# VHH binders against F-box protein SKIP19 (SKIP19): the designs that were tried, part 4

Target 1, 302 residues: F-box protein SKIP19 (SKIP19), of Arabidopsis thaliana (Mouse-ear cress) (q9m0u9)
Amino acid sequence: MASSSSPPAAMEVGESTNWTELPPELTSAILHRLGAIEILENAQKVCRSWRRVCKDPSMWRKIDMHNLGDLDDMDYNLEIMCRHAVDRSQGGLVDIGIWYFGTVDLLNYIAHRSSNLRSLRLIRCSQITDDGFVEAVVKLPLEELELSYCSFSVESLRVVGQCCLNMKTLKLNKHPQKENDDDALAIAETMPKLRHLQLCGNGLSDTGLNAILDNCSNLEHLDLRRCFNVNLVGDLQKRCFESVKVVRHPNDSIHDIDIGSSEDEDPYDFSDIDLMSGDDDFEGYYDFSGASDFSDYDQFDF
Key: E = the ipSAE of ESMFold2; O = the ipSAE of OpenDDE; V2 = 0.75 times the mean of E and O plus 0.25 times the DockQ between their complexes.

## First folded at step 1 (VHH)

Design j1 (framework vhh_5j56_2; at its last look DockQ between E and O 0.09; V2 from the best seeds 0.00; counts 0 for: pae E 7.0 > 2, placed apart)
Fold by OpenDDE, look of step 2:
Structure j1 (fold): chain B 302 residues (1-302), chain A 128 residues (1-128)
Amino acid sequence: as target 1 above (302 residues)
Amino acid sequence: QVQLVESGGGLVQPGGSLRLSCVASGFTFSDEYSYAIGWFRQAPGKEREGLSSISGSYGGSTSYSDSVKGRFTISRDNAKNTVYLQMNSLKPEDTAVYYCAADLWSGYEFLPSEYDYWGQGTQVTVSS
């Protein structure tokens, strides 16, 4: 009885999903993962169907202008690009993230054209003045604000809190600061509706933290990573964990925070390379010595 | 329908300069960003050669063939919906019909097959 070994099932060459024939909604969902720069510079040039999707105002309700900060090496002007992205939203913009290239003029442009903006994220935008920031932002119904590694004054923060009465999320990330409760006090005074607060690297002390806990009764998430002036122990610790659902501790890892290329990554934190000790002796010295002699391309005499 | 109209060709002496213009209609440079405008030339008895292109990118990336690099400059005026080719240090070998072409898919290729729309061309003659 010869056991007829059934030939291995021909791996059905999975129907090469024609990405150009996807439903517009699915295409949109995929393209939203690229960010605005990649959409404008690359994705919209792929095919007519993708281009059509990229021109839809609904694609531009959220704009993420994430970039690596190499502004001088770019072949395009990000401010012009961002303005165009804002225009494509046709006033429907609700969320915008700006990395490195933010200007007062751009903020004013956004504020003028996007009256329903709910979320503003500014990361490492050093060209924006306090006055320009305040002038633009107080016109917006912001519920979410990120000011990461920016140089805004506490007064700017206070004014924004006084004007944006529905602030629910604040991210105010900085390089580690000396003891200073000014930000914490401004937040406590002006942002009572906060649910999410991230203060990575803030200089707040126990006093500042208590003020936040006293005045932000709706706080659900509190990120105190790199807040080295807070002593989160004893009664304060208990209070914090009783009041807030999720608390990040000052000494918790910051690997999940997109801080951009911080030059200050201490190259020596080799800690978590689990050197799996696998012994495998792969000695194979690939001697790439073979200078193959491209001599023989014969003169075809036609 | 997209139309391209070249102008600015003529007779010039060796070492002279010309500025060609390509006016686009049927699409707007300010509204469309996924395009490239290229300049091509065809000399009698020769194949069409790509010379320069400018993308619809926000920075207006440009490319040049080795034959014209350092002598020709491509530029764009969005307000006029016009692309220009500034040609300096013209040589007799630059004598050709010059064509403007549009690629609505913004391929940075000097391949004529990548361009969807072509102008009628303008004659450039470099002769002493």
Scores: ipSAE 0.019, ipTM 0.453, lowest interface PAE 5.4, mean pLDDT 84
Fold by ESMFold2-Fast, scan of step 1:
Structure j1 (fold): chain B 302 residues (1-302), chain A 128 residues (1-128)
Amino acid sequence: as target 1 above (302 residues)
Amino acid sequence: QVQLVESGGGLVQPGGSLRLSCVASGFTFSDEYSYAIGWFRQAPGKEREGLSSISGSYGGSTSYSDSVKGRFTISRDNAKNTVYLQMNSLKPEDTAVYYCAADLWSGYEFLPSEYDYWGQGTQVTVSS
């Protein structure tokens, strides 16, 4: 029996459908639902007609470079792949998301070729410097910015807010932080047009939250999950409910947050325990697993 | 930035031989990449035509157009990131600008429209 061979298997997808004979409009509709890695590694290799659709600049208005962070184990270079996707957009790029592999050189490549970029998402990009980030981003007409599990400074955030005057969506997600209002105050000062704000894990207090509510009068969505320094009760809770259409509370489930993860480990799950317990808190981690039995939980005395 | 640079062109007598080189930068000819490098030519007043291609798979799959089959040979040196076109038994009708082109993501087609990156070209003139 012959071992795996790629193109012939992809051409025989079912009894009632020959995918290679679909009209270009239907092929385009299907491919618009795939990420950039899936298009470049799989879809464009199916047949000539799919490849032509995959080369159309309209397919590359949005680039999603989602990956699991297993960069050393990949058979391909994600930065080269991303540059290629940006080239295919022919200046039409509106939305790009980069997980793990983002660099200053890549951001500059994108910024110089994508003058209409409206949305930039950077998740777990540890290689990007504050100066390199600011230099690239201030050139862009951004309306949406996501910085998730990155380590950018408050000053960088302030400069971005001062330069990107049409910012409507900010997602600034971190592992849970100690009390600090610096991010909240920078946002309140520089981003008055915000409609959507996600601050999961932020250290803001009631003071920082009030500043945001005072200055971001158009705010429609506010996500405060894992913001444990906010005491969202009484008058402050009522203010949020009356001022903001959708509020996610500090203790709400994070199941819908896409944090990027490789293999069997979830680095985000462990980060809360590390920050609270220090070097010696493996005992606390194991205790968490045992405490989920409600019958013993109610009766646990000491 | 992906770049391709051709060299080795020149003037040669009918029946002579030339070896063209194409040096790639910005990506590597490792077997992990699904790529094709193709050689194309364009004579004055004619459309660009494909001549030969080599794929990135171990051992490399090669193809040739009927006009050059048996006379031209494509090869690669992965350590030097270079693809070669050995041209033997050259004819006056082989006179053209010769281009190296890369397709980094499919390697299935041999048409100019399927290749994403192009070199500047090198002139080959076959004249008595």
Scores: ipSAE 0.010, ipTM 0.349, lowest interface PAE 9.8, mean pLDDT 77
Fold by ESMFold2, look of step 2:
Structure j1 (fold): chain B 302 residues (1-302), chain A 128 residues (1-128)
Amino acid sequence: as target 1 above (302 residues)
Amino acid sequence: QVQLVESGGGLVQPGGSLRLSCVASGFTFSDEYSYAIGWFRQAPGKEREGLSSISGSYGGSTSYSDSVKGRFTISRDNAKNTVYLQMNSLKPEDTAVYYCAADLWSGYEFLPSEYDYWGQGTQVTVSS
């Protein structure tokens, strides 16, 4: 066993165990809970048994690239790791999440190798253009899409809805926005099969919400937290609760979702050149360095 | 994507020498990764056999199988992203297709099952 080591167990209360000697079934269960970074940097180096499990393509059907967003230390390494994880899936990738470091090139890499990708999550990926996003995503049979704290246009969202005909889960989270129904109308027009919709911080009004309820008749979960332009009272409130199994209200707690980064410096207004037009009506928050809180990333009750 | 391309194979007399090259792309050799680049060969009708490996570490650690130890030397040039296999004192039984392979996050073994990326191979023939 020169290629592996066992941790000393002398200080543990009761009978101590060695992780390298765990039954294979427990090893798989433990490893399925780890993110891709933890597997590639650490878990696959523990022993031959763990390495074999970590190299099995079945471990890579779902890839979680969650990280703390220290772009200076890890950006290029994270892209290499992500591509390697995708390669290990051997075309069987169905679910991938990418925080911060996503690029058009990486998205194309994934799309070319993952023809059965059903779930794509992009969180705080500021370097992906609308055109690059659309070109990659329209090739994919997506049923779930998350775009959290990303700056994609409503037209990109509309094209995705038109091309991804089986969209069932959409999470489109933003820092709280001024009143604007464009996203809600695009969703209503193009995504009638939605079962789960999360619009944290969206600018939609009662008008946009009614459009969603009119056209998304299969909706089971609706999350309106931080949608401060919705007045969920009276007939609209009754309609929501009678049509949708779970509704989160604009002022409900957000402890279980990625919180905004408004405490961080806002680089959006920093410019090297003068813009010919006047000020934007609403300043979206943009943060390269990531989360301000280490709370659970679990979503609401599902 | 990660790609490996071998070159330098050919026909040689017994006792002769060849140098194989393996050019990598899609990653950069560095001391930050626990990678391994290995050379393998497969003779007609035989299993693929590990010959030598060089791992990613400060200075790079090398390993050799008993069948080639003392005759073959593995080396790398990080600036060219290339690994070499210098083969000396070649014998007819060294005739095979030679493959370069990479394992980007380990480097503990030169068993074929531990490597994720493979080149297309280059033929080496040692006449009798």
Scores: ipSAE 0.013, ipTM 0.516, lowest interface PAE 7.0, mean pLDDT 77
ESMFold2 (binder alone), look of step 2: mean pLDDT 79; pTM 0.812

Design j10 (framework vhh_5j56_2)
Fold by ESMFold2-Fast, scan of step 1:
Structure j10 (fold): chain B 302 residues (1-302), chain A 128 residues (1-128)
Amino acid sequence: as target 1 above (302 residues)
Amino acid sequence: QVQLVESGGGLVQPGGSLRLSCVASGFTFSFDESYAIGWFRQAPGKEREGLSSISGSSGGSTSYSDSVKGRFTISRDNAKNTVYLQMNSLKPEDTAVYYCAADTPEELWQYLSEYDYWGQGTQVTVSS
């Protein structure tokens, strides 16, 4: 019936602070700094008042399921945990990010229960089919979409653009690709209201970039890092700087990109050089300038 | 949406036994440890009291309040989406409406007021 007035034993932080006696608004502010896994595994188990805050639907307007992809080593099921977080949002979910474990069934679960979802982020979700993705997404009023290190088709992207007419932010990040303008042309054709576009590793050429600039007239941020098929010099470079407030160049540092990856899957890994256009010998982040042969580093003697 | 239905209540004499059942629908036990299930009771004019909880999976962790420890036993049958409360050595003070409730996997059953889903309750009367 009524909530208990007596909280359990306090968790002390510092000499005089009793965290169980903090106002709900302050507890909420602290817990909003945590991801969903931290809230469900740790924070809600601290005390009765924290658990009460962790169940409030206002805590679940944004769900961050960031993880490092070590799914087999976890003592809990991330899909079930994500479903619980979605249930707690009680239809108020606005933003959700899923790393690695996303499935078609999970997307349908989210879409059915989150009619006001405005931001969807899928990072390294290889289990989601094109058809399942499209079916779930076309029903949502998305303004922000991230598809990083996923294998979705150009046709899926085109349909999403045609159905999500208020798309303002698109992040479509890949490991460096061969020259291909399909993504850029689909974006230019279907997403004219874009304000933020991140295309790290995309294979677009100068043709694709010009199409984006021609059609996305409200573009304020353009991130072309690792887009090695764009020759961003001369008139094209001038056009970008005059039309777009913030431009990141193909060779700019990528250390600020959160890919939810282990060091084995880091975007700094250039093990597949064949994916780079016309660059048999290139200077990259791991380039050992002045080294005549990388095999010299394979021997313990030198 | 999770729905819980309690059954097995009734009138019993002091020292007697009852087994309560809680049948769950709208969620699945095929995802082990997905839902912790707890038993609670409320007598007229008293606050709701947590009695026992069981975590998910076939070997679920159990906990009991001091008032029922040694007399009540909680168990689950995930194939039947059912949780049981076996009540032995019943006393007149055990007279109450008994509720089951479902939540995320928890080890701390004392968060009884925070369970996400509740049943309608089943009346247990211990009277001579």
Scores: ipSAE 0.000, ipTM 0.241, lowest interface PAE 13.2, mean pLDDT 74

Design j11 (framework vhh_5j56_2)
Fold by ESMFold2-Fast, scan of step 1:
Structure j11 (fold): chain B 302 residues (1-302), chain A 126 residues (1-126)
Amino acid sequence: as target 1 above (302 residues)
Amino acid sequence: QVQLVESGGGLVQPGGSLRLSCVASGFTFSDSYEYAIGWFRQAPGKEREGLSSISGSDSGYTSYSDSVKGRFTISRDNAKNTVYLQMNSLKPEDTAVYYCAAEYFWGSDLYEYDYWGQGTQVTVSS
């Protein structure tokens, strides 16, 4: 046996759990709270009734492929797993998040099969090219976009804003940058319907911020943590306070941000960003230990 | 067309060992986490019993029934498209026909399958 021990199968407790007897509606309520990797690796192996719930397309309207970036240490292929989750959605996919392993081929696979996709999150997807990104996303009716620690150009952001006219949420997070207003000006010019904007580490100045506030009149949430070229004092601070319900300041704590497990050298460099409403807050690390080891056999007579 | 072919059965003395092989055709184990591959047995007059499965990824999750845990080990060779069951410390009560089966674990509504081999006889007797 190699490095691939399986906690649900290997850690047999010797007792059956009442979870195998739950009605489908209760099972569905529990499983809706899990990430895609947890469903595919753990939850569907509990019993036949859980497996049926896990195959239901309604479970795959949102696909969360959160992972810690330890791809070489994983005993599964996340791209193939993601493609399978997309297939299982049967065209009903509305929200997908991909950490680390995203490729142009995967993004095209998603775009061709998910015409109603409203939310796309790409975190640390260094393999996706500007051209491949633009080609895929201009076909989608996106209202929410996250591009965190990716290498996308200002021009690709501008094109996305021009094509996705209903953009309401943008999260564009970077390691702290020198002064540059290009992103802020592209946002101000192309995304006037924004309600939620997160620009952690962005190089925007007071000029760029004023342009955003001038053009994004419906803005309800503005996160400027690590935007050290903004002097949020005086008239500008007053403007933000009066116009935006929630403002996170450049020096505010990042305690509520999931930095991830990437081995960055800088202790103040946040590498994987989940905001206050992060998907992994309370439900990411629970397990199904105590479930029957024989879930894979419940299709057969015993 | 998916097919499974078992081999490696035979007559062994109590305390002996056997390794069963299941060769798959019609799909590949490079996509193995899309399939749960399992070993089952059926003795005359008894219900079919699940023994072990392997799924989840190329080196994925394994499970074992209480009756064989610690004695049997399931493994996979993706290059040979083969699943193995290593059986140690065999007992007379392990005498049965052993079957390999594949379930399409993450199938869409269009691709749910259950495939079975023809079985291989294991007899544990002095």
Scores: ipSAE 0.000, ipTM 0.188, lowest interface PAE 12.8, mean pLDDT 74

Design j12 (framework vhh_5j56_2)
Fold by ESMFold2-Fast, scan of step 1:
Structure j12 (fold): chain B 302 residues (1-302), chain A 126 residues (1-126)
Amino acid sequence: as target 1 above (302 residues)
Amino acid sequence: QVQLVESGGGLVQPGGSLRLSCVASGFTFSSEYSYAIGWFRQAPGKEREGLSSISGSYGGSTSYSDSVKGRFTISRDNAKNTVYLQMNSLKPEDTAVYYCATGLDWEFGYDEYDYWGQGTQVTVSS
């Protein structure tokens, strides 16, 4: 006879989370945390609702082109992908970060299409010339600029400061440098509205630091990690503590700084942890279950 | 106008083989065009899934989903403006309507493809 006491239904065993059932507003909130490569390569291939969210211009007000610098091993062209992401923003782009592949042509493409761009981040972009950088940037209403592990001149920095009058955040990160106050003096001369300044690895001395403190009176955050020519003792230490809300000291841990690639050699890294930037294989990505079994890669996890 | 037409589907026994063809018109696989072509399938009551892609701009780079890697092979014939999907060791769970789609090389996603074919039915049954 029929019995209500049956074994568990096979279809209920091994149930996985159905991400396609998430409301679009929750999907959007999650996807806003992903980098552009992760969205274009992975997230938009999950299901129809996720793909619709990934095409919405509101998703592209901030573009994060984080990558590990393995450009020759990629099956896609990052500059073309970046141009596409900029096009998807439909003129609404306000923040863009580019690791490794930045070119003068790409900067001009961005500048001509993003009149409201307020934040530009360039990390390890060795192909961009000083003249090309200046020409693209001076027309933008920038409030935030990051130039990390790039080779831009002091003079280009000075010109940018003179033209971008509303600069509030500057991140100018380098591998630890010998004593040189040129960057610090250019900043002090041209960027009086700064509230946030990160100078990791900069060669500034106590003289350069005093110039910054004299001229950047609104400074709230000062990051001097790996600035080994600064001696924060006595009057200078007291001045920093009394005038700046948050100060990161030369010997503080750099684990929160995104340096792009852990393969880049830093001669002052005496510990593996000192090169950790929080950059891992799952940054901006989480386990998407269920909708698509499509893979763009011929190798497993490589 | 870009058009894609699939053919080569049919009934096949488990362990058998089929070769699907996708003929493109309105564009070419020459170096002037940056179009990639992908193969997708959809079984009744299931989501459409991507199976394989081949690019025109990146030297004919190919990719495969884990479910078909080692069994299916994508290839192109530029002279015939045609992309093929060679399907070997077919299983009942491969039963689906198979589609080809095309878009720009940098858009490998399922819905980033601008043009889709009408599909060809593949049934794997004893």
Scores: ipSAE 0.000, ipTM 0.181, lowest interface PAE 14.1, mean pLDDT 74

Design j13 (framework vhh_5j56_2)
Fold by ESMFold2-Fast, scan of step 1:
Structure j13 (fold): chain B 302 residues (1-302), chain A 125 residues (1-125)
Amino acid sequence: as target 1 above (302 residues)
Amino acid sequence: QVQLVESGGGLVQPGGSLRLSCVASGFTFSDWSSYAIGWFRQAPGKEREGLSSISGSYSGSTSYSDSVKGRFTISRDNAKNTVYLQMNSLKPEDTAVYYCAADEFGLYSTEYDYWGQGTQVTVSS
């Protein structure tokens, strides 16, 4: 019997196919394009082969907990879901991104179970304290850190840089700030191995930028979008062009930055995801036909 | 680590009622938001049949098979880590071993990861 499914729009595949005939490696490659919420609520329910892949620890080396911040409108608990995803990784977690719901307790749970974590992304996580953040991350071998639209102090950033000596990527994005070089100077002092630096909205001046260029000699990517206190002209512009492979200028478009806002177009728009396995013809097994209008068990989950 | 224990089965007359209980251990109280619990039965010579499920999602969504809809009600008590199946208007054809099962990541699954040992329900006069 021919089974078919329509993959999520995020995967940019829009045709019917027999997913049960795909080897696990291809299914895994497809599912790696999805966020953890999409995998746990939707993808694992498509068919048996997808469910097996979704439970494989190798699937959970990278966890993406992207969401729109509409936490009160969700019928699932993202913190508990994140903890389950971390448990699924069985200590193999390398990269995790958390939007909105991050807490000190969750961060400690992750740190305790993920001693090889290389990349941590915290977007709009206002509940994590400076002390809780520092305590959790100083023992981790981080090479990539994103702190976007969070309220962490310059001092916590400095301590992280002093302890995470192999930091290669830093994304420290803010709404446009008034002139202040504190972040830039902390980065210049503590993170000399940086290759990728994104400082969108930062208040750094030409002084702060020169300090970064002086100390971060291996910079390959520098993103200064919305850094309106930098006068990227003349000698400074020439220096950037000669020293850094890719530079994003203060007035460049920000459409590629994931700010997690429900008011912005989001690559993880769950309303565009239609998951159907075509395996609804069960002969005597697990027949939950006639489900209530409020149940998602026998129907598309969303 | 996760264990499910059913209780409440027994002999009952046609038209009678029973309440089955499924106690989960190895979960923290908060883990209930991520688990789906289902009730299943298997009668002699028949395949295992799914009856009802309750979501570990925030709202506690429920579903029922057509054979039990309107007669059976699933509910949970998170403080006791217990899921119940209230069975009303019982018929002789409801005679079976009843199992509870847990799935870690939601309700739309034909496969459950953890199973109880079952409890016998006999509807006879």
Scores: ipSAE 0.000, ipTM 0.269, lowest interface PAE 12.3, mean pLDDT 75

Design j14 (framework vhh_5j56_2)
Fold by ESMFold2-Fast, scan of step 1:
Parts: sequence; structure tokens; C-alpha cells
Structure j14 (fold): chain B 302 residues (1-302), chain A 125 residues (1-125)
Amino acid sequence: as target 1 above (302 residues)
Amino acid sequence: QVQLVESGGGLVQPGGSLRLSCVASGFTFSSYLDYAIGWFRQAPGKEREGLSSISGSEGGSTSYSDSVKGRFTISRDNAKNTVYLQMNSLKPEDTAVYYCAAEGWDYSLSEYDYWGQGTQVTVSS
């Protein structure tokens, strides 16, 4: 490199590599491993070559807006950041995950600009109303839906199932609930094409489970972790294992589930949470303060 | 309509100082997510040269080209939609038209989408 080096750094493996001289295809491969926040705030400021790669619509087919819900402590507006990421996808968005900050306005923004959206994940988005959620989702060709630790009604779930006829994956996760078959019966009635169903914490009984097994004949994966009202023994257990390829039991480990904030009452260890998006394999970004990442790292390549 | 207007140029003796201002209208310099703003110059018969950039909130990330590092300082006032370039220890080689440019984050095909008309700086004895 002709320009002066960055500030003195600690020793790191690969530190002698000139990152600004990497071919675009290698830069793209590296950046695909980062979340949207890391790309928009950090990676695009490295140099002009990286900034150009970060604007390529192919980088934004999947958007992961994982965060810990410490919104008041962030220097970033995550909704504005998410809108920028959606704009950069130029209509090519296939998969989006939003933790905490989701709003009806944001969801409509996404729906109007992402006609090919196949996967929507909403985790701890308490601001989205039932009506707003339904209005946005019925416009989308969804095959995968995650609603984790959200407060959506059974009626909303029923409407979504009636309108999204190609639903193959549903993740509907809650803190452990009292016995209630409403969700299970709505799923059984409206989502017969399901192949993957995750119902962690659901209150379904043996009745609800049997309804799902009766109606979702293509089911390959069934996750019942923390579903303590299911008595998964004897004939019902045999039925599950004979008809479903992979079954997770009520008392199985939940290490692979990202529930977000460490302030939750459940005793999850965030160091044991594996954050993956298809082939993407990375640890979650748990420091969202702009001040803690503040430095003179912005570069001009002229 | 987005516009950038430079001011503060003029004639100055070698070793002198000038402060350039760039006022934006039609958009705001409001956050890390909005715009990177930079200063460029072009001398007669030479290619356009990047000098300095600033991004983020007030007091955010800055960078400088080797030719001006230690002599020039970039700063911003988001409340006034203004970016400044403080130029000290000016040399005859600094004689050029100085341009302010802002990068759009949303769908720009170039690194800088919005350019001012320029302000002339002449360093002569």
C-alpha cells in the first residue's frame, strides 16, 4: 500500500494482508459473513473498493438485523438502517430477520419493495399490531415465517395460513404457556404444506399435536422444546417418530435458539447461541454502541 | 433537490490560512447512516484529488490525504448542515478549485452523488 498505515494494532492472524487490494469476489465472500449493522456502519467505511461491494444488491438478498434490544444505548437508528439495507437489495430481498425494533411502517416498507420475499423473521417485535402484520404479510409469497416472543393473536396466525398457501416453515416460539390448543388447531387447519414446525413453549396438548400430525402430512421436522403440556410417551411418541424425520422433545436443550436480550427470565447463555443464516456462520454482534466502536477508521482511496 | 454550496475561498499568501464552508440544502447531515461528506480539489491541468472526509455524527470518523494531513482539518455542524475545511500553512501547490461532495447511502452508483460548484483558492506571493 502507498498510503500511510492505520493506527498501530495488536498482533492478529492475517494482519499483514492488504485488505484494500483484495479482489471484489473475495471481499464479497468475507462481507457475506457480516450482519447488516456491521456492513452499514463499519465495513463500507474501510475503503472505496469495500464500499462499492457493500452497495452491490447481491450482498442484500438476506438481511439480518440481530441485536440485543439495547435500543436506548445505540447511536444508530436501526429502522433507518434496515430501510437502507432493503433499498440496497433493489427488490432482490429473499430473507429478512428483525429483532426488537420492528414496526408496522417498516414492515409495509419491506413488503412494498420486496415482492420475492420468501422468509420473514420477527423476534420480540412488540410494536407490530395484529392488523398491520396481517396486511403486510398477505402481500408476500412467504414460505418461511418466524414469530418468536411476539404477541400476535391466533386470528392473525389463521389469516396468515389461509393467505400464505406455500408456507413450509413456521417457527412460533413463546415463553412456556398454560395448556391451550388454539395455535396448534389453527396451524393444522390452515398450513397443510408445512415441512418444518417449531413450537417452543407452546401450550398445546396431545389433542393439538394429533391435529397437526393428522393435517400436516409432509412434516419433516417438529420442535416441541418447552411444550410441557404434551405427554410425549407411548402411542403418541411412536406416531411422531414414525411420521416425522426429526423430533425435538420438551426437555431438550435450547442452545441453538437465539432469544435476544439477556434480561429475559430464561437462563440462556448467549455464548452458547449459534447464529446462522443458511451458509452464514457467525457470532452475534453484542455491542451496538457507536461510541464503543468509535475510531478514525474511515479511509479515502484516491 | 439536493445542493451543496462552497464558500470561503480567495487569495492568500504562502503560510496563510483559510476556512472553507460547505452548506447543504435539500437533505441533512444527521447520522452515521445518511452521508459521508468530503473535500476535493482540482488544479489546472491536473486530475481531481480527494483531500478529506467526515462521516457519522458530530466528532465522527475523519480521514485525510497525505498531502494535507497535519495542515488541514475537517469538521461538521449538523445543526447548520455545514461542513468546514480549516486550511493552515498553505503552499503555492494548494492553489486549486475546492469542491465539497456528499455520498448518498441508498442507491448511488458512484462514491459521491452530490457535488458543489467549487470555490477558488489561490496561494501566491
Scores: ipSAE 0.000, ipTM 0.166, lowest interface PAE 14.3, mean pLDDT 74

